Miniprotein binders against b1l550. Designs and how they scored, part 25

Target 1, 279 residues: b1l550
Amino acid sequence: MRLPEELLERARDIHSEAPSHRIKLDRVGSFGLKVPVEFKGFLLLAEADVWVSLPEGRRGVDLSRQVEAIYELSNPPKDPFSLCREAAISLLEKLNYADSSGVSIRFDAPLQDGESLKYYGVEISSIASDEIINKIRVEILGMTACPCTAELIRAYKSSEIAATHTQRSLGILEVSTKAEHPDPDKLASIIERAMSSPLRTYTKRPDEGGLVIRSLSNARLAEDVVREMIHLFLEEFGHLPEDTHILAAVRSMESVHMHDIYAERSFSLDEIRKEISSH

## First folded at step 4 (miniprotein)

Design qa32
Fold by OpenDDE base, second read of step 5:
Structure qa32 (fold): chain B 279 residues (1-279), chain A 82 residues (1-82)
Amino acid sequence: as target 1 above (279 residues)
Amino acid sequence: DPVEEARKYFLEAIKLILEALKLLRKGDVEEAAELYEEALELLEEALEIAIEAGNEELIKIIKLLIELVEKYIERLEKKLKG
């Protein structure tokens, strides 16, 4: 039953009312929406958050318009990068009282691993105001081998390749830039290359042996992995604006201990370049 | 390798689905529907092979995609009849 338009016109627009307390809000929106996206030829169902700022003189946000903004742009499905940017802009256009908007889209990205598919976590965001800031977070699992244990065993057995314990490690790269979103596959590749070895979904016995040997030959601390991630990132993405902000992190799920090891570095491209050049 | 064969059919089906989506963006609903039907056939073949191979993971993925494609076909058919 559509309420008569006349009743809607007479109904108090609660959202446009003056609030009891004149306080600006930074983010008001809908979280956990499901939106289809096209990514590398895959149609994926992603989770999306959409929000805008709310001025001090307005009681509430028109949430229906926010949801409409992203769904209009999601049909037909498009790449999540364009969707994120376009939706952020559309939100400001549709909600003219907002001085800022934001969109975040989360999904598991398929990555080819030989004949199989593995997945890594992706969160793509865009924040629009007088400028657009694009953010991407990539998380992928890899393998690390502990150099400390390797050295102990080497010292004991005098072998060229010492056995050591291996751990699954989660690598994280988060990039915020005024440029276009960095390629998530490249970011995932940087993380994998920074670790002792990648994880594979299906290993034949010979392949499994090869991965273990590779890990043992490339033993790295969590700290080493983070530093290597930063190094590889600079090589691949050094062309990004100097004010680009990066978070590089690793969470190593220890096999010997019940606790995880965590290492991180947050930096701007300008800051880290100066740091490296000074040595 | 039966699993590899199933994957081949699955990948080919995905290609067709993507092409169908492109056609839909252009307004070519009939041609898109044909591609979806072809994709569905490939997925069914992939499923049969995957079942014979006993690959539970592949079976699950293919079934999910079949459900999705069937839903798309149903939606398109409704659009074409309306």
Scores: ipSAE 0.000, ipTM 0.165, lowest interface PAE 14.2, mean pLDDT 83
Fold by ESMFold2-Fast, scan of step 4:
Structure qa32 (fold): chain B 279 residues (1-279), chain A 82 residues (1-82)
Amino acid sequence: as target 1 above (279 residues)
Amino acid sequence: DPVEEARKYFLEAIKLILEALKLLRKGDVEEAAELYEEALELLEEALEIAIEAGNEELIKIIKLLIELVEKYIERLEKKLKG
């Protein structure tokens, strides 16, 4: 059902009016939009948030123009990085009162896992103003094994095979840069290589035994995993601009505790290089 | 490195696009149009370099941004003529 368009000529333009209080808002937008994206040959359903800044003299934002900005760019589906960047630009083009815009896109990324697929979490954003700042966060589960308990058991039983507790650990890499978004598959690979072993979607009993033995032979503290992730990140992405900001973290869901262990380090590339060079 | 050079042109084009949008907000339509055209030239340079380097992902990304800038130029031209 449609009301006559002639009514628009008589109605007040609420959004263009002065607000009750002259206060600038940083982020006003449409959150939780479902959008299709193409990622490495897969068609995926992603979730998007779009927003703009709102000046102190304007009451509201044209929400329909925000939705238009991202949906016009979503058909046909394209890669989430281009969609993110271009939608942020298009928000500024469509909403001329805004001095900044942003887009965030979240999805589960497929990764080949033997005869099946496993998935890891990806969240990307692009924030546009005088420049574009691109951010990506990758989260993937792996396995860690405790080296302290392993050493005690070796001493006690004189065993060549370490016996220790193992647990699922969540690895996190977040990158904020003026350059293009880093490849999330490479970030996921860095996290998995830093762990005692990766996790699998499906494995048969002999392969499962081998995975456990590998983990036990490569026991690592949460602190060890974070340091290894940083080392591997610098090898792969050390070419990014010096003001690139990184967060490396791991959350270990300790099987012998009622609580988790968490370790993190945030840094810029220029900061970490100076620190490493001092040693 | 050709890929790094193409990437620098691509990023500079984005800065020009954002500057053009600022000028449009101020009503400086002619200056904004000039920056859109300059951005398009940089993107075409980036595309040539990306093609020579055989980087398919970069080619795709640059082509998409070229299409977007061309649409912005067309909309601006329609406003100026109408």
Scores: ipSAE 0.479, ipTM 0.841, lowest interface PAE 2.7, mean pLDDT 85

Design qa33
Fold by ESMFold2-Fast, scan of step 4:
Structure qa33 (fold): chain B 279 residues (1-279), chain A 82 residues (1-82)
Amino acid sequence: as target 1 above (279 residues)
Amino acid sequence: DPVEEARKYFLEAWKLIIEAFKLLRKGDVEEAAELYEEALELLEEALEIAIEAGNERLIKIIKRLIELVEKRIEKLEKKLKG
């Protein structure tokens, strides 16, 4: 139900009023908007959050202008990286009281997997102020196999290949940079190559056997996976600006425990180069 | 590294675009239009270098920002004449 527009003409402009307390807010906006995006030939339904900073002297934000800004830029659908940057820029231009703006877009990205597709999680953002900071987070499931149990079973059985427990593990790479967003497919590839084996959408018995043998022959701790992800990241993206920040993490959903194992490392490119060069 | 060079031009263009936003907030439409024109020149230079480098991702991003800046310039020129 909507009220007559004539009432709005006589109402106070609440948002432009002074607030009860003169406190700046960092992020005020519209969250959970559904937007179409074009990603590598696919039309996908993405979810977007848009926000701006709110100065200490202003009570509220005009949320309708935020929604208009992203929807105008999303029709026709465009790639989510351009949409993210353009919407952040548009918000600063349209909302002149804001010192900064931000846009985050999340979706499940298709990845070719033989004759089928598999999906991995992508969240990208652009935060615009006197500079622009681009963030991307990629999450993809893979398989890990426990090397400790493998050694115990090998000792017990005196076999060439020891059985061990395997589990799904979630690999995470997050990059914050002043350069353009890294290609998420390359980030997903780094994660999968660091794992004991990748996961598949569709397998027949020979494929399942191969996956298991691959994981058993390449048993890795969560700590091993994080270190390998960092190594592979530096090979692919070491040319990014020195102040680029990376988070590499693995959450292993241990099949023999009621709990998960987690390992992570955050670093800047400058920091990690100095650390590695000391060896 | 031509990709690094293209990124430097892109970053300089972005700084001008943000400065243009600040000028627009102050009502300095003519000055903002001049900064957008300067940013467009830097983006066109960045595009040429990115094409030579064969970085398809960067090419796409630069082209998109060029389109956006061109639309902003057209809007401001209409305001200045009307």
Scores: ipSAE 0.014, ipTM 0.378, lowest interface PAE 7.7, mean pLDDT 83

Design qa34
Fold by ESMFold2-Fast, scan of step 4:
Structure qa34 (fold): chain B 279 residues (1-279), chain A 82 residues (1-82)
Amino acid sequence: as target 1 above (279 residues)
Amino acid sequence: DPVEEARKYFLEAFKLIFEALKLLRKGDVEEAAELYEEALELLEEALEIAIEAGNEELIKRIKKLIEYVEKKIEKLEKKLKG
């Protein structure tokens, strides 16, 4: 039932009222919105969070105006990067009491896998305050194989190819920059190339054997994978601003342990260049 | 590479739009209008390059942002005159 518009004349404007306590809030918004996005020729259902800062003297945020901001920009569907940046600016324009705004968009991105597709996780955000900071996080599963056990078994068997334990490992690259969002397909490619082997959506027995042999021939510690991810990232994205921040991480679901192994490194481009320079 | 060049102009225009918004929030209407006009010039350059490069997605993005900036300039011009 739609209530009469004349009730608006008598209703208090709750959001503009003084709050019970004069406390600033950092993020107030609409979370878990479903929005269509167009990504590399695919129409995908994404999940979006939109928020603004709330000053200490104001009770609430105009949530309907937040939803309008993102939905106006989502129709027709556009690329999630432009949507993210434009919505963050639109929020500040529509909500003049806010000091900052943010938009986060999450979706599963398709990636070509032979004659089929596989999917990896993408989360992008744009946060507008004094500057606009663009963040992207890519997560994709791959395979790692233990080099320590491989070497021990090779010694035992006197074999050219040693057996070892293999496991699924989750690779993570997160980038925060004042430049445009990096291409997530390139980030996913970096992660997969750093692993012992990629994972496949579909394998037959000969292809499965090939993946295992590839992993065994390219055995890597989680620490090795993180270092390789950083090396490959710098080759592809070293042109980004020096204050760009990167997180590279691997979580290995160890098949011989009841717990996972985790390795990570956070750095700025300025910091890492000073560390690895050698000439 | 033409697409990369167009993207650089687009990004710089976007930064100017954000700076214009910050000035507008401070009440600096005339300076904000000047930055929107500078952003429009960069977007028009980006559009020309994107058209020559044949990147349809980039062309659509630039055209929408041009429309947005043009409406902003119109509103601010009316405010400054009356």
Scores: ipSAE 0.175, ipTM 0.630, lowest interface PAE 5.1, mean pLDDT 84

Design qa35
Fold by ESMFold2-Fast, scan of step 4:
Structure qa35 (fold): chain B 279 residues (1-279), chain A 82 residues (1-82)
Amino acid sequence: as target 1 above (279 residues)
Amino acid sequence: DPVEEARKYFYEALKLIWEAMKLLRKGDVEEAAELYEEALELLEEALEIAIEAGNEKLIKIIKRLIEIVEKLIEKLEKKLKG
């Protein structure tokens, strides 16, 4: 049952009213929207957040116009990068009181893994104001093997083959840039190459044995993985604008502890170039 | 819809700018400069339509991007001459 449109004549326009406190809000919007996207030949159900800034003199945001903006642009489904930036610009233009707008889109990206698929996490955003900032975050699981325990066992048994604990480690690369979003498959590749070994969806026993031996022979601290991710990132994406900001991080789900180990570094390309050139 | 037409020119210009950035990374300076010039033409068209439509926010975004592209073209022209 739909209420009569004539009620709008008598109802207060709550959103246009003065607020109880004259405070600007940075992000007001609709979060957790389900939207279809087309990613590298796959039709995926993604989750989207849309928001705008709210000035100190306005009580609320027109939420229905936010939902309309992203859904109109998502039908038919398009690539999440175009959807993200176009929706952010559309929001800013449709909501004339806003100084900035943003859209984020999250999904699990399929990656070909032999005859099967594996998945990694992707979150992209575009923030529009007097410029457009594109952000991408990629998270993928890999394997790490502890070099400390490996060394203790090697010393104890005088053995060439050291047993050590292995664990799943989550690698994270986040890039914020005025250029287009970096290719998430390349970011995922950087993370996997920095790990002791990648993880697989499906392996036969001989291949599984090889993966384990690879990880044991390539034992790495979380700190080692972060440094290697930064090194590999600079090789692939070092030519992005100098004000590009990167977060590289690893969360190691330590099999011998009830807690995780975490290592990270945030930097701009300008900062890291100066640091490397000073050493 | 004039605003939607301005957006189409703007998005097309953004794609050319990003393609030019990729070409610069590969060292293809001359081709990159050509794409920046093409993007500037699209941005100027988008700006004209946005002004006629009276969309102040779109005008601001387009003007800012024109400023950035003009500086990049100047830098590349200097590099090619020098």
Scores: ipSAE 0.010, ipTM 0.470, lowest interface PAE 9.4, mean pLDDT 83

Design qa36
Fold by ESMFold2-Fast, scan of step 4:
Structure qa36 (fold): chain B 279 residues (1-279), chain A 82 residues (1-82)
Amino acid sequence: as target 1 above (279 residues)
Amino acid sequence: DPVEEARKYYLEAIKLLLEALKLLRKGDVEEAAELYEEALELLEEALEIAIEAGNEELIKIIKLLIELVEKLIEKLEKKLKG
């Protein structure tokens, strides 16, 4: 049912009215939108949030224009990075009372895993104001093996490959930069290489045994994994602007505990280089 | 590195677009139009470099932003005319 357009002549324009309290809001928007994206040859269903700042003198945001901004740009589907940046720019154009806008897009990214696929989590955002800040967060599971228990078993009985407990660990890399978004496949690769071994969607017994042996031969503390992720990140992405901000973290789902172990480090490229150059 | 040069032009075009939008909010329409045109020129230069470098991914993202800038220019022209 469509109501007569003539009713708009008699209806109050609620959004443009003065609010009950003259308070600026930082983020007002449409959250949980479903949008198609094209990622490395795959057509994926992503989830998007779009928002703008709301000035203290305006009661509400035109939500229709927010949805229009992202949906106009999502047909035909395009890469999620361009969609993110362009929608943030379009929001500022369509909603001229806003001094900042943002777009966040989340999806599970396919990664080649032998003859099958595995998936890792990607969340990207672009926040536009006087400049644009692009952010990407990649999360992927890997395997870690405890070096402490390995050392105890080595001391108890000598073995070429020490017995120890293994567990799933979630590796996290988050990058905030004025440059374009880093390639999430490269971030996922960094995380996997920092782990004791990667995980797989499907293994046969010989492959499974090999993966376990790889993990046991490369035992790493959560702290070791975070440091290695930072080292590998600097090798791959050290060319980014010096004010680029990174979060490297790992959450280890410890097989011998009722709780998880967590390690993280946040830093700017400028900060970490000064730290590494000191004793 | 020509690919990095093209990426720099792409990012600079975005900065010009954001400055243009800021000027539009202040009512400085003529200055905003000039920045839109400058952004389009940077993107066309970036596109030429990306094509010569054979970087299909970069060609695609630059063409998408060119399309957005062209739509913004058309919308601004309609507003100025009416």
Scores: ipSAE 0.464, ipTM 0.833, lowest interface PAE 2.8, mean pLDDT 86
Fold by OpenDDE base, second read of step 5:
Structure qa36 (fold): chain B 279 residues (1-279), chain A 82 residues (1-82)
Amino acid sequence: as target 1 above (279 residues)
Amino acid sequence: DPVEEARKYYLEAIKLLLEALKLLRKGDVEEAAELYEEALELLEEALEIAIEAGNEELIKIIKLLIELVEKLIEKLEKKLKG
């Protein structure tokens, strides 16, 4: 039963009232929405967060308009990059009292792995205010081989390729830029290349042996992986604005310990270039 | 690189749209409308370049933003006439 429009007109708009405490809020929105997106020819169901700022003089946000903003743009399904940017702009248009907006879209991205698919985690975001800031976070699992144990085994048994323990490691790249969102597949590739070896969904015995040998030949500390990620990132994405901010991180799920090893570096492109040039 | 050029126009259009929204908040509807039109022109140029470059992904992205801008202009026109 739709309430008569007349009753709606008489009803006090609670959201537009002055709050009891005049305090601005940075983010007010709907979190955990489900939206379809098209990504590399796949139709994916993504989780989305949408928000705007709330001025001190307004009690609440029109949440229905926020939901409308993203769903109107989600039909037909489109790429998550444009969806983020367009929805952020649309939010500011629909909610004119907001000085900033944001959209975040999360999904598992398919990546071709021979005849099969593997997945990596993606979070794509756009924040609009005086400018638009595009953010992307990529998380992908790889394999690391420990160089320390390898050296110990080499010392015990002289071999060119020393046995060592291997573990799964989660690589993370988060990029915030005023430019277009970096290509998530390229980011995932950087992470994989920075590790001892990629993970495979399916390997035949000879292929498995080759993967292990590759890992052993590229034994790397978590710290090594992070540094390699940064190096490869600069090679691929060095053209991004100098104020682009990057987080490079690795969480190594240690096979010989019950705890994980974590390493990270946060930096701007300007900062890291100066650091490298000084050596 | 024509693709990079198209991206440049696309990003500049986004900047203009954000500026236009600021103007609208201030009540400067006429100036905002001008920026929307300028943004649309930039997007159209970007689209032409992207088509010439044969970049289907970029073409799609630009077209989607054009649709948004057109809707924004329509809304603005309704506000001006009303």
Scores: ipSAE 0.062, ipTM 0.507, lowest interface PAE 3.1, mean pLDDT 87

Design qa4
Fold by ESMFold2-Fast, scan of step 4:
Structure qa4 (fold): chain B 279 residues (1-279), chain A 82 residues (1-82)
Amino acid sequence: as target 1 above (279 residues)
Amino acid sequence: DPVEEARKYFLEAWKLILEALKLLRKGDVEEAAELYEEALELLEEALEIAIEAGNEELIKIIKLLIELVEKLIEKLEKKLKG
């Protein structure tokens, strides 16, 4: 049984009605959409969220227009950065009551790892209002080794290479900028270079031994890794606008503790340059 | 720095696109069309600078933005027609 079309003609336009409470909402939208993207030659299935601001006088948003905004731009699949930016603009064009729009796209980025692939996490967004703000978050696992235990064992045994505990550590770089999104492969590279050693999906005995020896010879605190990530970021991306905001963080999954160690620093490029130049 | 100059032009183009969308909301169609055309000119200038600088990634980004602006202009022309 279908409803007569005459009922649809007389039905209230719920979304255009005044709400029960005149409260502005910051983000209203379609979350968990699956979209194909092309990333550096790979066809990937990404997950997308699309949203708009909702003014205090409007009850709801048009979901069909939100889905149209991203899907029209995703066929054929394109790079996720252009898709993110263009969909945010398209949302404002299609939903004229919105003061701002946003799009987030999440995927696991492939990275060549010898004859195999490893993956790191990428989340990008574009938020459009009076200007466009592009955000990217990159997360990749690496290895760290404890310098404190290394020093105690070195003192005890009087040897050049000290025994110490190693652990998996998650490195995080978030960048928010008015310029284009930074290349996530470069952000992942910064994180890996700041670690004691990178991790791999597949390791032969000589390579595994080399990673362990490198890690032991390059022992770093989580605090050391964060500082090195900031240093390397400034070398690669120091030419971004001065109001660019960065979060650098490390979560170390300590093998000798039941808890993790966490270190982070948030800063703008303007802030960090003044800090470094005054010291 | 030519790369930084190209970025300034395409960031300005983004601002013009967003301003045009606000004008369309107010019904100021003719002014919005002028801002879209100005954005396209800025993006073409940015593209020329990016090509001269040899920055392939920036060239790609700017070309995609040009395509978007051309589609926005086309949509606006269709709305004005019917």
Scores: ipSAE 0.005, ipTM 0.499, lowest interface PAE 9.9, mean pLDDT 83

Design qa5
Fold by ESMFold2-Fast, scan of step 4:
Structure qa5 (fold): chain B 279 residues (1-279), chain A 82 residues (1-82)
Amino acid sequence: as target 1 above (279 residues)
Amino acid sequence: DPVEEARKYFLEAFKLILEALKLLRKGDVEEAAELYEEALELLEEALEIAIEAGNEELIKIIKLLIELVEKLIEKLEKKLKG
């Protein structure tokens, strides 16, 4: 059963005591919480981490108040972006000794794929202090085809259809901004459009042949995909604040090698505009 | 651009909420209450602009933050009456 409340009233408040060493901690919290979220009409089970800063003079954080902060806001389930931002604010309101708070939420997002669904990875966070910083990372698999091998085979065969190896490639877009979180479906769309072709959950034989032929006709290096992702990102999200930071990356799981190929670029909107608009 | 204007008000409301929380930690209750009310006014203006612009996602986001600010004001009012 439960201990009498009277015992709790006379017990020491361990969390408010001075610690053995007066050292500030950056993140103290409850990690791996299961929370329901509503995303684009779907009810999903997400995983959340919540934390606050802990001052050098305080021994511990009230972890039950952290859990309360996010659970109060998750019933009824709401979109994970609002939940993330609002829980970060609620943590600072409930835990008055904290200088900063943060919330991270991870889930697999459904994306319509013909008459079925496919899934891509989403991780979002909000960190609140004197300002709020919102971060989103989207990862989705697509297909790339090697243009170098295609050209070599075409040269070898002369007039026959060029062939090359194809592989699964993981596209990554990560955005950190003072504005609201970008729409992850739009980020996923940018990644897929930059690839040689998207992947499907289910295809019939004629459709599968079509995807392979499309990828062979649109062969791209990992470096090509990253550059195209950046170009498409600027078209869709170039209106974000100038200090917005972006990571664009591709990891190609090479079918003819025992290792992967990786390409990336990190930049701020201010930095990339100056680079592209030289003279 | 009305969407840009709505976002400007929305972001300013966040700053006011965070500043109000800092004031509450210092015991500056009256100043904090004023900032909460100012944040709510900015969010109501942002909501009207978002509705006129027909941006359904932004309308949803602003409404949820209005709801949070209203609850923060209500909690503060209850504390002041006790």
Scores: ipSAE 0.295, ipTM 0.750, lowest interface PAE 4.3, mean pLDDT 84

Design qa6
Fold by ESMFold2-Fast, scan of step 4:
Structure qa6 (fold): chain B 279 residues (1-279), chain A 82 residues (1-82)
Amino acid sequence: as target 1 above (279 residues)
Amino acid sequence: DPVEEARKYFMEAYKLILEALKLLRKGDVEEAAELYEEALELLEEALEIAIEAGNEELIKIIKLLIELVEKLIEKLEKKLKG
């Protein structure tokens, strides 16, 4: 049943009223929205959060206007990066009391893997205030092999072929920049190339053996993988603005332990270049 | 690097758009319109650079931002007509 328009017009505008306490809120919004996006030829269902800052003198946010901002831009489905940036601007245009806005979009990105597909995690955001800050986080599983156990077995057996344990490792690259969002396929590629071996959706026995042999021949600590990811990132994306911030991390799900190993480095491009040049 | 120059124009265009929205919040419609037009000029220059460089990804991004600015100008014109 619809309420009469006259009744709605006579009701108090609760959102524009003074709050109980004059406190600014950093993020007020609609979280967990389902939005279709087009990603590299695929139509995907993504999950989106939209928010704005709320000034100390205003009780609430116009949530309907927030949903309108992203949905108007999502039909027809567009790439999630443009949707993210455009929706952030649209939020500020529609909600003129806000000092800042943000949009976050999450989805599993398909990646061609021989005759099949595999998937990696993507989360992007755009935060708009005096400027726009674009952020992307890519997570993809790969394989690592322990070099310490490999050396022990090689020494013990006097063998040229080292045996060691292998495990799944989660590689993470997160980039925050005033430039456009980096291509997530390139970030995923950097992570996979830094690993001992990539993982696949399915393999035939000869291919499976090849992945294991590659991993054993390219044994790497989590710390090695993080350093390699940073090196490869600088080769591919060193042209980004100097104040671009990066997080590179690896979580190794150690097959011989009940716990994981974690290695991480956060840096700005300016910071890392000075560090490398000083050594 | 021409691509680096195009990227700088892209970033500056976003700053101008956001400044224009702040001016609109204060009721400074004429100044906001001027900043939108300035943003379009920068993006058109960035587009020419991206086309010359053959960077298809950057061409796509710049075209979408031009479309956004054009929509913002259209909304502002409708608001002024009343």
Scores: ipSAE 0.347, ipTM 0.774, lowest interface PAE 4.1, mean pLDDT 84

